# VH-VL binders against Uncharacterized protein C28H8.2: the designs that were tried, part 1

All scores and structures are predictions.

Target 1, 141 residues: Uncharacterized protein C28H8.2, of Caenorhabditis elegans (q09243)
Amino acid sequence: ANFISDPRSMFPKMVRTKNAFHFLQYFMGTFRRMFRNKTEMIEHFNYYDDQVKGTDCHIQEELDFARFKSYFDRYTRTHYNPEIRIIFAIMTKDSSHMTVEFHVTSQSWFGFEDHFHMIIRAVNDENVGWGVRYLSMAFNC
Unless a header shows other numbers, all headers, positions and changes below count from the first letter of the chain; antibody chains aren't numbered by Kabat.
F, E and O are the ipSAE of ESMFold2-Fast, ESMFold2 and OpenDDE, as the mean of both directions, binder to target and target to binder. V2 is 0.75 times the mean of E and O plus 0.25 times the DockQ between their complexes.
[cut] marks letters that were taken out.
The coordinates of atoms that the task and the answers printed are left out; those that the model quotes come from them. Centres of patches stay.

## First folded at step 1 (VH-VL)

Design c5
Fold by ESMFold2, look of step 2:
Structure c5 (fold): chain C 141 residues (1-141), chain A 119 residues (1-119), chain B 112 residues (1-112)
Amino acid sequence: as target 1 above (141 residues)
Amino acid sequence: EVQLQESGPGLVKPSETLSLTCTVSGGSFSGYYIAWIRQPPGKGLEWMGTISYSGSTNYNTAVQSRVTISVDTSKNQFSLKLSSVTAADTAVYYCARSPYYDILTFDYWGQGTMVTVSS
Amino acid sequence: DIVMTQTPLSLSVTPGQPASISCRSSQSLEHSDGKTYLEWYLQKPGQSPQLLIYEVSKRFSGVPDRFSGSGSGTDFTLKISRVEAEDVGVYYCMQGIYLPLTFGQGTKLEIK
């Protein structure tokens, strides 16, 4: 696969893919690995557009790239053994947009099992491939 | 600004149930666990269990058969019940707050309440 | 259960002099994320415990810089560079990631 970069990103992105299956595979793989260290977290966020927007049920205001990164940074400091699976994936007929719901489980500091759902809306950019444009999350709600 | 305050009986008879309340006031409560920690006079600290605001609990296995922790969100109160008490349960009982998404464990503690088990 | 062992169990220190307290865990407190979840608490006379240090060496908000923590694996140390009268109390180490959460037996610091 060709390595392409997104000139609109705050960070040079070395790899994105135009293949939907590979995107989901890499998105989930890097999601699990971001619990390991900062380098892996940066790699996971390569799949988010820097203009990503979204919501969380515990936060009244719209979230942006920095706030999502801050949320996941805090989450990964207090949780371990993540699992992520697709609940559904829907793609537009022209294969340019998809909506995917994931179920995430992990274990927290006191041994509680946590889980949440997240719904992404991803766009297959002609130049750079699949990236997350919108993220909706429901942490313990 | 967050304040925790324990309350309950100071004296409990052997074999009875100890019942304590932790009242939370000030600040935002959402996003925290409440733990109960006890300290026998002149001794160290023992974690007894932790409860989330939604009511999920995790207990120290040493006391799990006798302890129940619960929450009443309408009163911002968390309770501890310890059944079948003996003199070994004589202690100061603390409630403490643990943030959900932070790398520290207990950031705020109540002042503690002394419970004596005697006839 | 993880046993946390503190030494010494008591200290008498002249104000202005340094103090050092050791804490040893019965197994490594290093997490697979590369972090170590070891904390220090101070219980002043007649008061509840208060957090001093988390993640081995990070000072909690409002804690003076004369307090410092260090260590790795199973061996940890709390140091007070210049002891003040307000530092009197019992110091506890605690491991914060394995259930049951466990504290050391305490180190009583007194001023002489």
Scores: ipSAE 0.005, ipTM 0.585, lowest interface PAE 10.9, mean pLDDT 82
Fold by OpenDDE, look of step 2:
Order: sequence, then C-alpha cells, then structure tokens
Structure c5 (fold): chain C 141 residues (1-141), chain A 119 residues (1-119), chain B 112 residues (1-112)
Amino acid sequence: as target 1 above (141 residues)
Amino acid sequence: EVQLQESGPGLVKPSETLSLTCTVSGGSFSGYYIAWIRQPPGKGLEWMGTISYSGSTNYNTAVQSRVTISVDTSKNQFSLKLSSVTAADTAVYYCARSPYYDILTFDYWGQGTMVTVSS
Amino acid sequence: DIVMTQTPLSLSVTPGQPASISCRSSQSLEHSDGKTYLEWYLQKPGQSPQLLIYEVSKRFSGVPDRFSGSGSGTDFTLKISRVEAEDVGVYYCMQGIYLPLTFGQGTKLEIK
C-alpha cells in the first residue's frame, strides 16, 4: 500500500554520537528497501567537509514531503536496477547540518533509462538526531 | 497550465521526411515522457513512440525503422521525424505527456497537427 | 501486439440514460505490482483525446462521477450513468502495460 507519510519518518532517531556517514548509509539503505529488493543497488559515496560545487543539474522547486513520498512509492513500483550515487555530502564544522546531492539511475519497466538528482538538507538535533529538513529534485538531468 | 503544441509542415511529399516539433509550456516536462500518437482521418489512434526527458526512446515496431524521436531540453521541445512517407502516413499527429512514475498514461495532449502526404 | 477490442463500435443514447462500453484485451493487463493498466480516453468532436479513467477505475482529475470504470484481467467496462450532450465523442480504451501501446477501435457515442 502507498501511504502518505513524511519521508523523515523513514529515518531513525540517531544518537548524536553517530556520525553523518551512518546517516547517509541508512538513507541510501531506505532507497534500496523502497525498490523492494528488485536489484542490488550500486552505491557511490563522495563526502566533502568543505563546500563543493554540485552538478550542473537544475534542481526543481522544493518538494513537500507528501509529494515526495507519493512519487517514490510509485517510482519504485515501476523502476528496476537502481544505482544511487552520492554526488557530494557537505557538512558544517559543528556537524549540525549536512547537504547531500544524490544521483539515482534506474530502468523503467518499459526499458527507459531514467534518473534524477535529489538534494537534501539534513539537521542533527540533539534530541531527535539526524533528520531531513529540505528536499528537492530534478528529473533526468 | 501545462500545454503541448505540435508544429510543422502540413504537407509533405511522398518519400520525403515528415518533421514535427512538440513544444511544452506552462510547466515542467522534467519527469515526464512525451509520446507521439497519430490518427488517420476517420480512424483510430496509433502510438508511434515515446521519449524520456533524458532521451531514452521506445518505438512502435510498425514504424521503428522510419521513426526518430528526439528532445531538446534547452528549448522544451520534442521532435518527431518520419522518413520515407507515403499516403498511409497522412494523419493528425499528437504529442502527449505521461509521468515517469507510472505507466504511459497520457494526462495532457497537444491539439494535434494535420499532416497530409501528397505529391 | 496486444489487441484491444471494443463493443459496440457505435452507440446512440437518449440524454439522461445510461451507457456502457466494453473493452477486451487479448492478454491480461495485470502487472506484477498488482495493478491493472487499462485506460479510457474520450475524443470529443474536433478535439484531442482526453484522459477519463486510468488503472481500470480511477477517474482522472475533473472527470465527472457519472463516469465509472470496472473490470479485471482482460474484460473491462466504461459506464456513464447519465449521458449528457457533452459526452458525445469517440471513446478509446488503451493498454499501457505492454509495448507497443495499443488502443481499441473506438466507440462513437451519439445523442438521440
């Protein structure tokens, strides 16, 4: 069933002692799970502690979490062979904020090679742990 | 409001190449497929092919050898080329949009453009 | 190719009366994801086709509730509970699960 839920609920309350790397791994893992074990995901990870220029992809407007959830529920139903690449992950020095750009490639059931870029901004709350505050997407760029 | 508009010559000579353009306006075409569908006068609908924003294509095998669909993202335009046309290719040609996350469900259509193949 | 067969090919209906169109596919349109991918389109006179129903029974945005779709596997039906003048046109069923995408022959609905 496709439930309308906040994608942030997919992320556990991580203890602050855990680093952002574990958060990213979990995040990527959620994508893998969303694809219902159709295919092994190829994971690439690029982490930068300094400000790095992102891709030339023109990211769409900010998505609300309900729309995001609906899209991915349907997307993962109709796509296979996901490849998830972390283009960059930039973290503040105090480890309180992180910006991550993902590139996801997959094949539709019609054989189209579809892909999108996704940018998330995550915050590390001392009480809640890591959570996504912002997300935006650009499709096939 | 999302709008699709077909454009191109309304008359093509036999054996020449039919060339049409679909311009998308009023919204993002990113995340959507564009399909070309034609309708001969007084007849039904025939799917010709579909292209993704990234340029991936699928064609109807009935016309695959003669059809080329392409995209120009900088212009928000999609193109249809049909080579070696005959009278059988006379039809109204539509471009239509379909979301990536589902089957090819055509939620928006252009007004269509009539193309007549005649010497 | 999947053959879509509509019945009848033409229908004349008195305003306010119900209408029913059948569509049969040569192969099941049920996907492994549990959904069935049968769509209905209406082409009004002089206009482009417009989406009415998708996934057998889901009304597209703006479609009046007098339109309903049903069926499973290979047999599908579009029903109009009370036909209005604006419902005149050619109705097409389409399967969107197999390539090439294929349409029914169309059913022309006219008002008596």
Scores: ipSAE 0.514, ipTM 0.825, lowest interface PAE 1.0, mean pLDDT 85

## First folded at step 4 (VH-VL; from c5 with heavy chain Y100W)

Design g11
Fold by OpenDDE, look of step 7:
Structure g11 (fold): chain C 141 residues (1-141), chain A 119 residues (1-119), chain B 112 residues (1-112)
Amino acid sequence: as target 1 above (141 residues)
Amino acid sequence: EVQLQESGPGLVKPSETLSLTCTVSGGSFSGYYIAWIRQPPGKGLEWMGTISYSGSTNYNTAVQSRVTISVDTSKNQFSLKLSSVTAADTAVYYCARSPWYDILTFDYWGQGTMVTVSS
Amino acid sequence: DIVMTQTPLSLSVTPGQPASISCRSSQSLEHSDGKTYLEWYLQKPGQSPQLLIYEVSKRFSGVPDRFSGSGSGTDFTLKISRVEAEDVGVYYCMQGIYLPLTFGQGTKLEIK
């Protein structure tokens, strides 16, 4: 596996497993839980910094991390009942890297159903296991 | 870039209905909220209501009985109707956008349109 | 409704000097998520309002770092470290946590 950064610096609150399937299950579970515990995502994103990218699909401008985090915080506050679906999952032949796209649907307090796409790139470290290296969220795409 | 533009008659007679349109351009229409905010001459800002692109609305109770906000997705337009207007409704009317992920913050505003209520 | 009270209502500042505007809310703007939803908007002469600060202290995109926000609970402050001519206008605080959304009265900033 080719790492740009120390695997130990990956998302520290994510469970690292050598099983890609279990990793994805856990990852999805965290998002579900974040809508029940509004502060959880806040804690998670604090560990990504420049590894987290936010995009407004209607304004072709990448959000800086601070703004992205704030928007997401308010999103979780104002939205409920997420439905998470895997759109695709692609793994390298050597099982060292995985790219997954999620589609998340949730309901705002307005009663409107919103959604966003999330793409993660996970890296499989031989010692640490799978961990998210890159996370991109495209809101309401 | 996203642009909002208010349009409509600048003069309305008392007891009539004020009707304005907010046209969104330069970006996708879907997925955002539009709020109407007005400002009487020399006064502050008053939030009137917000609508989603799906048509869900909430209103300021101060104008709820007279205000109707609607959306035409086919035209990328939002509308404001305020019935039974009086001189007190003379104001610059703004439409402002709120991201669906930050629905209580106005990140883009129209230029505003002045509406005068006068006989 | 949450009442937002700004002080002063007008301020005349020499260019290069600092400015400070206070905003007080009738109720705490701190949410259970730990965030405080106080925003500052600037309306320059002849223009529409524009977002400056959100969540008390976070600068909106493109906002110069001479602008800073602070405060907690019900007491908030917008500071301009070095006022420039382009900073002239009316500043509004807004609470973005409860409906109806409510603004302060506005603070008019002028250059001496």
Scores: ipSAE 0.069, ipTM 0.722, lowest interface PAE 3.2, mean pLDDT 84
Fold by ESMFold2, look of step 7:
Structure g11 (fold): chain C 141 residues (1-141), chain A 119 residues (1-119), chain B 112 residues (1-112)
Amino acid sequence: as target 1 above (141 residues)
Amino acid sequence: EVQLQESGPGLVKPSETLSLTCTVSGGSFSGYYIAWIRQPPGKGLEWMGTISYSGSTNYNTAVQSRVTISVDTSKNQFSLKLSSVTAADTAVYYCARSPWYDILTFDYWGQGTMVTVSS
Amino acid sequence: DIVMTQTPLSLSVTPGQPASISCRSSQSLEHSDGKTYLEWYLQKPGQSPQLLIYEVSKRFSGVPDRFSGSGSGTDFTLKISRVEAEDVGVYYCMQGIYLPLTFGQGTKLEIK
């Protein structure tokens, strides 16, 4: 009966949902709010699996959960007023997999307005609900 | 590996326009910010301005009336033009990169190019 | 403009001994988001600057753990717990909360 803690986080993950509509509502809502403080950042990353993998079009190396969290922690340091909307969402008939593309815009402290596309692949785990397994980011690609 | 390389003339006459180019290689050019930072001989660092891939700029007010920073996305190049130069503009000029997720962190710097303003 | 004042301007240390560099800003560098926008750079002889510390105390990738940063408000410190020969160069603090971005005047570190 060994004690095990999540080495990637100082806080436990939030309760997940098996409802696809609620997952998307929570994902987008917490995404917008993570620009406000670290507590909201933790809440947003509740929906990412520990084993999440992915890419960014400017980085050759495959990215993991810690790298994605670090990138967004740093991004929210210099950006505000995020807008996020769904470009498309596709779910398998058995409701076990979902692919969603988002368009994100935000403003930097320098007054620049930036945008990027974000594609997630999420799986509906039988025990815990929807979680992001793969993330692809396309900053001006 | 991402590399930045400054290029341009090493000598510029007073009152003329200094023109430098920063070429980015070893990675995608889009999604980054490029800053120009200069260092006069024996002195500290001065931020001159930053440009996004989309061409949005912000300049140091001390030079904003004379500086233009631009991007040529087809060549992965950023340019600095500084008009009406004087001896006070003699410096090593660096370009530096900020990643899309942290505009305030300069994670890659060019080697620098010395520009002397002299008759 | 935010003025960044470093002390000392020059520092000689015996190898293996600690070093401390102070940086003072003319205004608070704390933001309402709870973050403080203070960075440290090292320019080794004949090289371009390199990032050491961001957000006061966070070490950039590949920076040895003998480097540490601390401070709040207007007063910040970079510490090297055990100076090595490779640490020689000029150290700059930089603020990133207000435009224009401004650097301190530099602190030259030498080995005795």
Scores: ipSAE 0.106, ipTM 0.664, lowest interface PAE 6.1, mean pLDDT 83

## First folded at step 7 (VH-VL; from g11 with light chain E39Y Y98H)

Design n6
Fold by ESMFold2, look of step 8:
Structure n6 (fold): chain C 141 residues (1-141), chain A 119 residues (1-119), chain B 112 residues (1-112)
Amino acid sequence: as target 1 above (141 residues)
Amino acid sequence: EVQLQESGPGLVKPSETLSLTCTVSGGSFSGYYIAWIRQPPGKGLEWMGTISYSGSTNYNTAVQSRVTISVDTSKNQFSLKLSSVTAADTAVYYCARSPWYDILTFDYWGQGTMVTVSS
Amino acid sequence: DIVMTQTPLSLSVTPGQPASISCRSSQSLEHSDGKTYLYWYLQKPGQSPQLLIYEVSKRFSGVPDRFSGSGSGTDFTLKISRVEAEDVGVYYCMQGIHLPLTFGQGTKLEIK
């Protein structure tokens, strides 16, 4: 079967920033805002490559874009008051790759405080800018 | 494969304390929550409370004066204590987990254990 | 506490035919965040409950697409497009918008 599509019209393609500092600001800002509604979640996930892969120590299967979006969609349903901060950031000297660790806290609907770490690997694509290529999450592991 | 197993005495005298244990096997539980949910014979489900892996709890107001839920993380073991029991506390008691990504969904349940309170 | 009322309390269905179960809450389950906190569980004979539907209409992993959920506000419906023998059991709706979490009284589905 031949399914013909124009890559230039593919949704949700977006031009992202090539500035590392702005990428981190926007990534964290949209992360906090995605707890507010579905529209803001779409904005946050525009910073993830379609081919993003990753892991979580409590989920046995490899995670992809759809699974990350599904899990965060469910997480934001039952958590509030998010805080996210950078633990470290390492960038290659050619500014093409970045590894960043974040610490995230939020409160659950039951009032429990929850913590986890995220490690992203981001790539500065010459056409699109910085995007998340790999995400590792650790909830109390 | 992760398993939840309830255990405890099947018979408890009125006014005594009911004690149950939920043992987790086949995996790590540190990213999950445990709820205790009971079902009186022939009736529906009643949520009793939920505990986080760190030991934070939230209880159903109907039982909160009598219930204590706790965790022993070294044994992957959760417990329920219900004091001053009456015949109304006769039920099948389940432990159920909810995942970190959706704490309001009980996506895995133990087999349940029947507790009878007889006068 | 939010009261969850299911209708009918029992239902007998010819295999291959559709089934519909209603759940009404005493208060709206819609939150100002745009989300609706309604869930469906199935308790098959001799088994513990299992999750079917979360957030009104989203199927849990491994749940066949013949199960669908819908509704808003205080009125919700679980539909089975073609009932099979393995679908027998008691169906419960649950609300998660306010503590305590509360379940409906259950709807028993059987094959005739």
Scores: ipSAE 0.241, ipTM 0.715, lowest interface PAE 4.5, mean pLDDT 85
Fold by OpenDDE, look of step 7:
Structure n6 (fold): chain C 141 residues (1-141), chain A 119 residues (1-119), chain B 112 residues (1-112)
Amino acid sequence: as target 1 above (141 residues)
Amino acid sequence: EVQLQESGPGLVKPSETLSLTCTVSGGSFSGYYIAWIRQPPGKGLEWMGTISYSGSTNYNTAVQSRVTISVDTSKNQFSLKLSSVTAADTAVYYCARSPWYDILTFDYWGQGTMVTVSS
Amino acid sequence: DIVMTQTPLSLSVTPGQPASISCRSSQSLEHSDGKTYLYWYLQKPGQSPQLLIYEVSKRFSGVPDRFSGSGSGTDFTLKISRVEAEDVGVYYCMQGIHLPLTFGQGTKLEIK
């Protein structure tokens, strides 16, 4: 849970679900939609703006959300036909946290087929529901 | 810090094959793209081709019939081969990296290596 | 191929004064995704090119805010609000909307 600020005020675009399955469906759906729409990240991944961190296997520096968003938006604009699969999902006994690994394949407009693993750590906020706190990408590695 | 370094013979005879290597160090090169870009003395830049980590390539049609770009993942090296060279192929040759999130952006460049085609 | 045309080809500027470089493409660089794929690079004397601006107006990391890019369609401009000695070099625009990637002729910026 995020006790730094009111999640409801910070994340008005979040789908407020406490069901982990529905959250994953929403996350995957939003992910696919980003590639289809070719627009800036408008629909969020149910994340906490001030807490979401990211990295990739090739950049050692931790990415804040702003930087991650920039990278992701650029990637989605030049890639098509994403295929996203859940590799595993592990949830704590109290259903307060889960870790999910995805495998994603996509095609660049140059015709290259790319793939990456994406790991998210999500927290079940008592007021907002599930949200992503951490996101990591491992591109073709 | 990611570094790219071009290497190879600085002199090539006409009709021979120019062969260069780009060595990536200071970081992972997996999942990124490498482009070869050349610059004749006192002139502008010419994109020759791009290769992905997986080995997929696309080339400038102007040199496609003569150019081959490849990757050796075990050595973190990319190679450029340009066959049937002429004086027109005299240039500084650069390898440049594009990040995984933007294949069009060259964010890291090698220092370049001068190749002179002369008999 | 898309032809990129820069003007002027050379520019001499007094330190502290502004500079402006134009780049014109033979066809629109606006993609259906809503982005415009125009890039600016600087090649300082004796160095490799380095990225300044991507997608018309977005400054690359570490690029001073005195650099700005603008334009749309086929007409683009790189502006330096106050030229410094370290800005000396050749500036290139590049299009990335269609292969092959093509560069402008370059604009040499010198200090008076």
Scores: ipSAE 0.493, ipTM 0.831, lowest interface PAE 0.9, mean pLDDT 87

## First folded at step 8 (VH-VL; from n6 with heavy chain G27F)

Design p1
Fold by ESMFold2, look of step 8:
Structure p1 (fold): chain C 141 residues (1-141), chain A 119 residues (1-119), chain B 112 residues (1-112)
Amino acid sequence: as target 1 above (141 residues)
Amino acid sequence: EVQLQESGPGLVKPSETLSLTCTVSGFSFSGYYIAWIRQPPGKGLEWMGTISYSGSTNYNTAVQSRVTISVDTSKNQFSLKLSSVTAADTAVYYCARSPWYDILTFDYWGQGTMVTVSS
Amino acid sequence: DIVMTQTPLSLSVTPGQPASISCRSSQSLEHSDGKTYLYWYLQKPGQSPQLLIYEVSKRFSGVPDRFSGSGSGTDFTLKISRVEAEDVGVYYCMQGIHLPLTFGQGTKLEIK
């Protein structure tokens, strides 16, 4: 997907939460829901900063917002029954940054169970709340 | 560069087991599925089955009683075994990969290997 | 199993002219998740198949923009706006909504 007609650019900016616990609940909840349809996927990606960067162990190039969204749009339509759980979460003393590791499982279209770890770094923006700035994925690595 | 290469005997006798290997290079196969797809001479394509990096398999019901697909991660090899072959199993056999983010697309294919079943 | 039926089975086109290939499935390829699981492959003479189009209309990387796909439900079309000599071969549609994965019979495109 190339993000044409992203509703964040056409409508009032979505207000995120400044509460760390609620952010994690919403992030995980919207992550699971993005497997349902494209609208839910847009809502999950509203928790990512537009300048988000990151990596995956199978893809040598640095990934940006557009590439993450494209890969997850395709992944979520060939997988089902997602589970996501926190392995650890740590936050800076001033509560402005957090690092969270998730374990993700899902069933593929072929009925296989696929696993990966996902590490996010998030920043608590003064105006809009918590957003993901960096994402690292380790798919079967 | 990404490469998939099928290898195995060109002739197999009826009732015997066809055994092929697919050797892969140029990518970390842990992020990919491998499918075996065959094409009888002058006919279309038939998906035979798909294997994950971890060795989980899903087979076409038309061949599932006779087919075994496996992986040897130490050799970067995937294998196809088809038992009790008949002339109907004469085909070009392809291995093809699909990426973790889009497992229903076959983005790279081997060049194929012809297998003839004849007495 | 989902049966994929292509028409025509053979097509002869003057270079520079458009071509159109139809693919009909025995069941809807639309899933409740909002995606449609229809793919197109080209097998050039003496070569293995190559991916052209995924998800009905999305071009795989390196595929010229003269190729376009469309359709919904059970009816799908691949169009080539201006056929070139390198476009000859057999075109296959494939469905991925239900296992086993199944292909159409193929449409042979020739230059006249």
Scores: ipSAE 0.609, ipTM 0.825, lowest interface PAE 1.5, mean pLDDT 87
Fold by OpenDDE, look of step 8:
Structure p1 (fold): chain C 141 residues (1-141), chain A 119 residues (1-119), chain B 112 residues (1-112)
Amino acid sequence: as target 1 above (141 residues)
Amino acid sequence: EVQLQESGPGLVKPSETLSLTCTVSGFSFSGYYIAWIRQPPGKGLEWMGTISYSGSTNYNTAVQSRVTISVDTSKNQFSLKLSSVTAADTAVYYCARSPWYDILTFDYWGQGTMVTVSS
Amino acid sequence: DIVMTQTPLSLSVTPGQPASISCRSSQSLEHSDGKTYLYWYLQKPGQSPQLLIYEVSKRFSGVPDRFSGSGSGTDFTLKISRVEAEDVGVYYCMQGIHLPLTFGQGTKLEIK
């Protein structure tokens, strides 16, 4: 069960003055901590809007955020030592939108090496700041 | 529709090699693991091994010296080979799928195929 | 290998009555990540096993809420609040903390 939360309501717990670079650092840092601590996923995603959607190259239907969170939470519980490589980060001139693609390599507790690509699209609200609105995942694709 | 189907000889002679195939459909290999699990008649379950889409394997040490699990992506098939079989290898053999997000969750199973080891 | 021990090995239950199955592991199933890797499966007559519970207490998709799992360390319990005819089968606990994955002996549930 996920909170249906408005980022605006939760944002005060974050740094509002963060620019795109700081947002990316925060996101990637949290992403890495999810693998290490196994608990960061729940806390981090409380800041996301229920309008956030996700896709996976192996899933035909679009995933709502709650379902994606559940899947990814379980993934981070069974995988370790993530290596994150940013493929590209593109931002609009007006700093209203940002698209980031990164590749992650991790090991399952079985010892298998897995990898996935993820693309996130973040929007900069003039009053609130940066927030993820869309993500897509391609596991071993 | 997600489907897994085991196939192979239902009878194998002692000392020979048991060979089974798991044919999958309705999903892509790259996002899943496949495990082989067997069940002797009237007995419990035994995990034999798991293979990733890339072909990496992890085996039960009890059968490791005799077991080989492989993948043929061109045929959408996984295979199990168990050498030097004895009567103790008589069992229903299952292949099961685990999603990328939880390698311990067997969310879909084949119907199983009975293999009898007998002369 | 981790040994999983279930009790009882069989039980007969009147429809609508509760059922309880115990599973004990030879060592703790608690991982350093704070999770406990205990699973419950049901194999209905003539069918393949199916996942009921993962990580002690989490119901798998489609599993009725009359099923619940609890426990910690080495002692675990699967409960069915009100048994139905469709619940007939053999229940297995499984540990996933160390390879090889190992199952309990199974508990056969029948209807009176």
Scores: ipSAE 0.133, ipTM 0.754, lowest interface PAE 2.1, mean pLDDT 85

